# Designs tried in a protein design chat: VH-VL binders against Counting factor-associated protein A (cfaA). Part 9

Target 1, 212 residues: Counting factor-associated protein A (cfaA), of Dictyostelium discoideum (Social amoeba) (q54z64)
Amino acid sequence: QFISIQKYDFSGNCKNSSDSASSFEASSESAAICMQNDLLSGIVTNEGVCLIFNEVPTTFIISTKGDYIVRSIYDINDNNCQGGIIENKAIEIDECFVECADDYHGSTYLFSTETSLNYPSNTFMEISYNGECDGQWKTSFNYLQYYIVNKCNVAHEIETHTFSVGCNSTSSWVSEYAGEVCTVEPTVTTSYPIVDNCGDLDNSNFIDYCNI

## First folded at step 23 (VH-VL)

Design s3 (from q2 with heavy chain T58E, light chain Q98R)
Fold by ESMFold2, fold request of step 24:
Structure s3 (fold): chain C 212 residues (1-212), chain A 124 residues (1-124), chain B 112 residues (1-112)
Amino acid sequence: as target 1 above (212 residues)
Amino acid sequence: QVQLVESGGGVVRPGRSLRLSCAASGFTFSSYGINWVRQAPGKGLEWVAIISYDGSNEYYRDSVKGRFTISRDDSKNTLYLQMNSLRTEDTAVYYCARGYSTIFHLRYKGMDVWGLGTTVTVSS
Amino acid sequence: DIVMTQSPLSLSVTPGEPASISCRSSQSLKYDWGYRYLDWYLQKPGHSPQLLIYLGSNRASGVPDRFSGSGSGTEYTLKISRVEAEDVGVYYCMQALRTPYTFGQGTKLEIK
């Protein structure tokens, strides 16, 4: 089984949620509908894979009965998730929720499980994988992260900056904008090659893929 | 072996020009953005410029903008810094360093490879 | 420009004891999905800089596990759990979020 984490345009209001709750987990009054045309980016991961989620090393597993996902949080210095779990959190499957950064900013997520590997079309993807450098990442991947092409994203901590991602068969690019919308000309556009980085760095493989 | 080697430093008078080179080996040069970073005598590190993998993007610190030009020749695996209208405050050791920040974090590992540096002295 | 401020600027430590260096940025270095664009470098005497920590807390290849990075937003810390003689040099934090990339002033670490 696979765990899908989808990030949507932020909706809702985080005001007073931070003061009345000890965590940034979603509440029912701040939750919003996760519409597919609002999807911005996502992660698809295997169970138990160590990755960074919300600043900290994290693993996700599906509960024994399959009715929720357990997020295990590790020490910020535990980049391989081997030093003991600091906290476990239960996450509802197929339930849209918001994680607040402050009163007016946050991220809207949907966690789901799938029996087969699924990811949206019109995406730029970067895939972490193990094993042989033969291009067959689907049988050995750890996780993948994707961005929907040509969607306007707001950086979590810098609301006055937005960005969009594009790609074709040879390159990807990020366009950054000075305001809250991606309709003005970009301030900066930076291009990157589509690459298969196998064995080039110590003990990590990744592949870029433009799924257009 | 992954390596960067700078050359072209020297002693020059203010207002003159100098071109630095950075020879790369042991990695696919055309897949990486590369920086120039300098360090004045007895001072800290100061970022100077960066060029993207395909040369389509180049950025400079304000104090060198219009005077310095970063460029690359992928057929020679070489990065260049053309320094025109040199000033005494440009006196420094110049390093090239591999790495380009990106939201695609699997490929960014900091500036993980540095050259040995080449010394530029601007004085009369 | 994002201003990076280090503290202390100089540190004298007995071998085997811990050391801690702080770095503060003038604006948050967090980006989408919570990645932190803060790197740490060490320049040993007579040598070029070397990467220690990237993206806030990831150790570069070959860096001993006694080095660790932590922090979020605008405040970051490099810790050395047990200082050794080979750790002598100047430590720099650098923000990699937005050009122009900027370094802190440096922290000189010496052995007592």
Scores: ipSAE 0.648, ipTM 0.846, lowest interface PAE 1.4, mean pLDDT 84
Fold by OpenDDE, last read:
Structure s3 (fold): chain C 212 residues (1-212), chain A 124 residues (1-124), chain B 112 residues (1-112)
Amino acid sequence: as target 1 above (212 residues)
Amino acid sequence: QVQLVESGGGVVRPGRSLRLSCAASGFTFSSYGINWVRQAPGKGLEWVAIISYDGSNEYYRDSVKGRFTISRDDSKNTLYLQMNSLRTEDTAVYYCARGYSTIFHLRYKGMDVWGLGTTVTVSS
Amino acid sequence: DIVMTQSPLSLSVTPGEPASISCRSSQSLKYDWGYRYLDWYLQKPGHSPQLLIYLGSNRASGVPDRFSGSGSGTEYTLKISRVEAEDVGVYYCMQALRTPYTFGQGTKLEIK
């Protein structure tokens, strides 16, 4: 099975949260509520893969009964998730989780499980895989991260900073804006080559995919 | 082996021009963004400019905008820094360094390759 | 511009003893999905800078495990569990969140 983590645009309020700064709490809202906002980005991962989630090394596994996801949090310096587990947290499937940056800004997450590898259309993806670079990544899938192209992402940690991701057959790019909305001309745009094969970049172990 | 080698440094009077070069070898030059970073005598590191992999994007520190131009020739695996209207405060060792920031975390590896540097002295 | 402030600016350490360098940023260096865009570099005497840590806590290739990076938000720390003679030099933190990339003042590490 695969674990899907979807990040949605935030339209709520964090004033009633226990901690309005960097809290990660269940919102007690159903998946339908989360999905009313724009999907911005997401991760699809195998179980037990070591990921960075909210600054900390983390693994996700599906409970024995399959009714929730267990998030194991590791030491901030344990980037390989090889040390002891600091904390286990249960994550309810099909329930909204909110991370608050301040009283009025945050991000919404939705966790789900899938039997097949699924990802949205109109995305730019980085796909991590294990094993040799033989082009058979589907048989050695690790995890993928995607951005919905041309969606406006708000970087809450940066004052009034937004960005959008785009791609084509040869390049991907990130456009950064000075305002709260990605409607003006970007102040910074950075382009990147599409990585089609292992070794295109030094020590690369991933493939880019522009799903347009 | 992966290498960057700077050249073109020298002594020049204020207001004059100088062009630095950075020759890359041991990796696919055309796939990487490259930086210039300088260090004044006895001082710390100071980022100067960056160019994207395809040369479509260039960014500079404010103090060199309008005077410095970063460029690249992928056919020669060479990075350049054209420095015009040089000032005494531009005196430094200039390093080229591979890499640039991105939200694509699988791609980012910091400035992982540095040259040995070339010295630029601007003096009357 | 993001201002990077290191402390201390110099330290003298007995070989085998631990060392710690702090780096503060004028704004949070946390970016999307929680990655921290803070690098650590070492410039040994008479040499060019070399990458030690990227994205806050990832050791660059060839960097001994006695080096570790940690931190969040605006506060970051480089730790050396057991300082060796070869660790002498100037350490720099650098924010890689946005241009212009900015370095701390540098911390000079000497051996007692």
Scores: ipSAE 0.867, ipTM 0.939, lowest interface PAE 0.6, mean pLDDT 92
Fold by OpenDDE, fold request of step 24:
Structure s3 (fold): chain C 212 residues (1-212), chain A 124 residues (1-124), chain B 112 residues (1-112)
Amino acid sequence: as target 1 above (212 residues)
Amino acid sequence: QVQLVESGGGVVRPGRSLRLSCAASGFTFSSYGINWVRQAPGKGLEWVAIISYDGSNEYYRDSVKGRFTISRDDSKNTLYLQMNSLRTEDTAVYYCARGYSTIFHLRYKGMDVWGLGTTVTVSS
Amino acid sequence: DIVMTQSPLSLSVTPGEPASISCRSSQSLKYDWGYRYLDWYLQKPGHSPQLLIYLGSNRASGVPDRFSGSGSGTEYTLKISRVEAEDVGVYYCMQALRTPYTFGQGTKLEIK
């Protein structure tokens, strides 16, 4: 079973309190409400994989009954999730969650579980694997991260830095913008080669997938 | 065995041109973005330019825009820096270094390979 | 441009003692899901720079575990748990968030 984390465009408000920054709370909104906004990006991961979630090393596991997800938060300097757990939080499946950067900016997330790997259409993905790039590396799925192509993402909620991702069969690219929207000319565009085999890059245990 | 080797440095007068080369070996050169970084005598490091893996994107520090051109020949596994209208402040050791920034965090490994550098001296 | 500020600019350390270098950026180096694009480099005397840490806390290949990177937002720290003679050199932080990539002033580490 896999955990799916979808990041949607933020359209809500954050708490006007001292704890507004870096707060991770349920928005009291159903999945349907979250899905009214544009899906921007997401992660599909095995349980227990150490991920960076808004700068915080985090693991996610599904409860025994499968009715909620447990987020374990580690020290911000423990990027490998090897130390002690700082906090455990229960995440209700199919509910919208908001993590606030400040009173007016944040990110919206939707958590769900999947019995099989789903590769979203119209996306660029990087897929991480464990172990070595031997003949069985494809069986060592770790996690994948994807971006909906041509959607406007916020690089940083406060710094007014936006970007969009595109790809084709040979390349991916990131266009970055200085504004709040991706409708103007990008300040920077950077292209990258598609990595289609493990080990194509030095010490790379990942592949790219342009699902257009 | 992964390495970068710079060449082409020398002593030139202001206003002259110089072309630096960076020869890559031990890795798939065509798959990487490559940087030029320079260091003036007794000073810190200063990023100069970067070129994407396919040469479709080039970016420069403001002080060299219009004067320097970064390019690559993947058939020769070589990076170039064409330096025109050289100034005294361009005097430095020039390093090539592979790697580029990316939101694709699995791809980013910093500037993990550096050359030994080639010295450029611009003096009257 | 993003301004990188290191402190101290120089430090003298007795072998076996710990060392700490601070790096501050003029803006947050967090990107999207939360990776921090801050690298640490070491330039030993008479040598080219070498990568120590990337993305804030990832140790580069071959780098001893005595070195560790930490931090978030605009504040970052490089720590050496037990300084050795071979650690002498100039340490640089660099933001890799966007071009132009910018380095700190450098911190010169010497042995007492």
Scores: ipSAE 0.869, ipTM 0.941, lowest interface PAE 0.6, mean pLDDT 93
Fold by ESMFold2, fold request of step 24:
Structure s3 (fold): chain C 212 residues (1-212), chain A 124 residues (1-124), chain B 112 residues (1-112)
Amino acid sequence: as target 1 above (212 residues)
Amino acid sequence: QVQLVESGGGVVRPGRSLRLSCAASGFTFSSYGINWVRQAPGKGLEWVAIISYDGSNEYYRDSVKGRFTISRDDSKNTLYLQMNSLRTEDTAVYYCARGYSTIFHLRYKGMDVWGLGTTVTVSS
Amino acid sequence: DIVMTQSPLSLSVTPGEPASISCRSSQSLKYDWGYRYLDWYLQKPGHSPQLLIYLGSNRASGVPDRFSGSGSGTEYTLKISRVEAEDVGVYYCMQALRTPYTFGQGTKLEIK
C-alpha cells in the first residue's frame, strides 16, 4: 500500500489551541475542512521510505491493523533515517486536521492509504528514484511530491508570501508574490528544465513529470 | 570532470566597462542556472546575479542593476557578465557558481561547483 | 533584502575540540512543507568557496560527517565535532530563499 499526504488551503481556526501546541502533528483539534477544490500539493510514498517532512527526516508506516499511520521522526542530521527514532506520532487516516503555527496560521493535511498509485491531474511532480532510471518510475519509486498547477500556495506559515507552480512539456516554473494572493504581478518567476530521464542532470536521482 | 573557468578580469578606470566570461565543461550547461558571486579584497562573499537555465530569467543585486548584464551562450557553454559604468566598489574577485535556486527540493543542491575566480580592479 | 548575521566573526579552536557558528536571518528561511533554504560554505585560504551544507542540514558530496547543520526559521548553526587543521578558513552562511541571495559576514576559523 501507499501513503498519501495531501496539503490543503488553510481552513482551520488555531485560536485558543495553546494546550495542544507541543503535539501539533498528532492532536490538533479544529473543525478543519479538506475539500478537493482546496487541494494545493501532496506526497505519495511507499512505507518506510526516508523523506523530509516538516523539516526533519521521517518515515511513515501503516499500523498492523491499518487503523492509523505511524510517523517516525529522526535526528535532523540523519538524512537516511539510519539512526534511532527520536519520536513516534500516530496520525489518523482520512481525518482532516490542522497543524498550527500560531493563533491564526497553520497547515491543513489529510493522510490516507491507497492500494494503487493515485495522483491528481494538472500537477507538476518530482519523483524520487532508488533503482535504475529506466522510465518505469510507477513501479520502482520511493516517493513523489506534486503541486497542483496554477494554485496559490502560502510560502510561509506565519507570513503571507505566496507562490504558484506551472509547467509544460519542457519546463516548470515557480512564480513568487509578495502578498496574500497570487493575482498581483509576481516579484520573481524562475524556470527549470523538465528532467525526463536521469541524463538531464549529472548524478540525478529524480525525474520530473508535468501531468496536464 | 565538472569545471567552471572565469576570464576577462583586469585593471580599469571608473566609468569603463569589462566583460567577464565563464567557460563550463563536464556537465549539461543548458540544464543549469548559473550565478556570479564576488569578493572584494579582504571582504566577504557577495552574490551578484543569476540567470536561469534557458536565459529567460535574470536577477541582480540592487547595487549592480542597470550597470551589469548576465547572459549565456549555450552553443559555447559560456556564461557572461557585462559590467558597465564600473565603480571602485566593484573591485573584487568574481566567481561563477553553478546552482539552482528552487523550492523543488529534489533538484536543489546549493551552489555545488565554483570557478577559480577572475580579478577586477577599478582604480583611478 | 534578507540580512544574514553570523556570530562569532572570528574563532580560534584547539585541534580536536568542537566548534559552533551561528547564523541569524532577518526573515524566516522556512518555505512550503518546511524546507529551509540556508546553505553553508567554506573558503579555505587561497581557494574558491566550497559548499558544505545545503537546505539547513544536508551535507554536500565529499564533506566529512563531523560537519553538521541545524536550525529552523531565523536561527541556524553549523557545528564541527572535532576541528582539524584542514578546517581553517572562513565560513559563510547564505540564504537561497529569495533574490537577492545574501551571505553572512563570514566567520574566520583558526587553529590555536
Scores: ipSAE 0.668, ipTM 0.850, lowest interface PAE 1.4, mean pLDDT 84

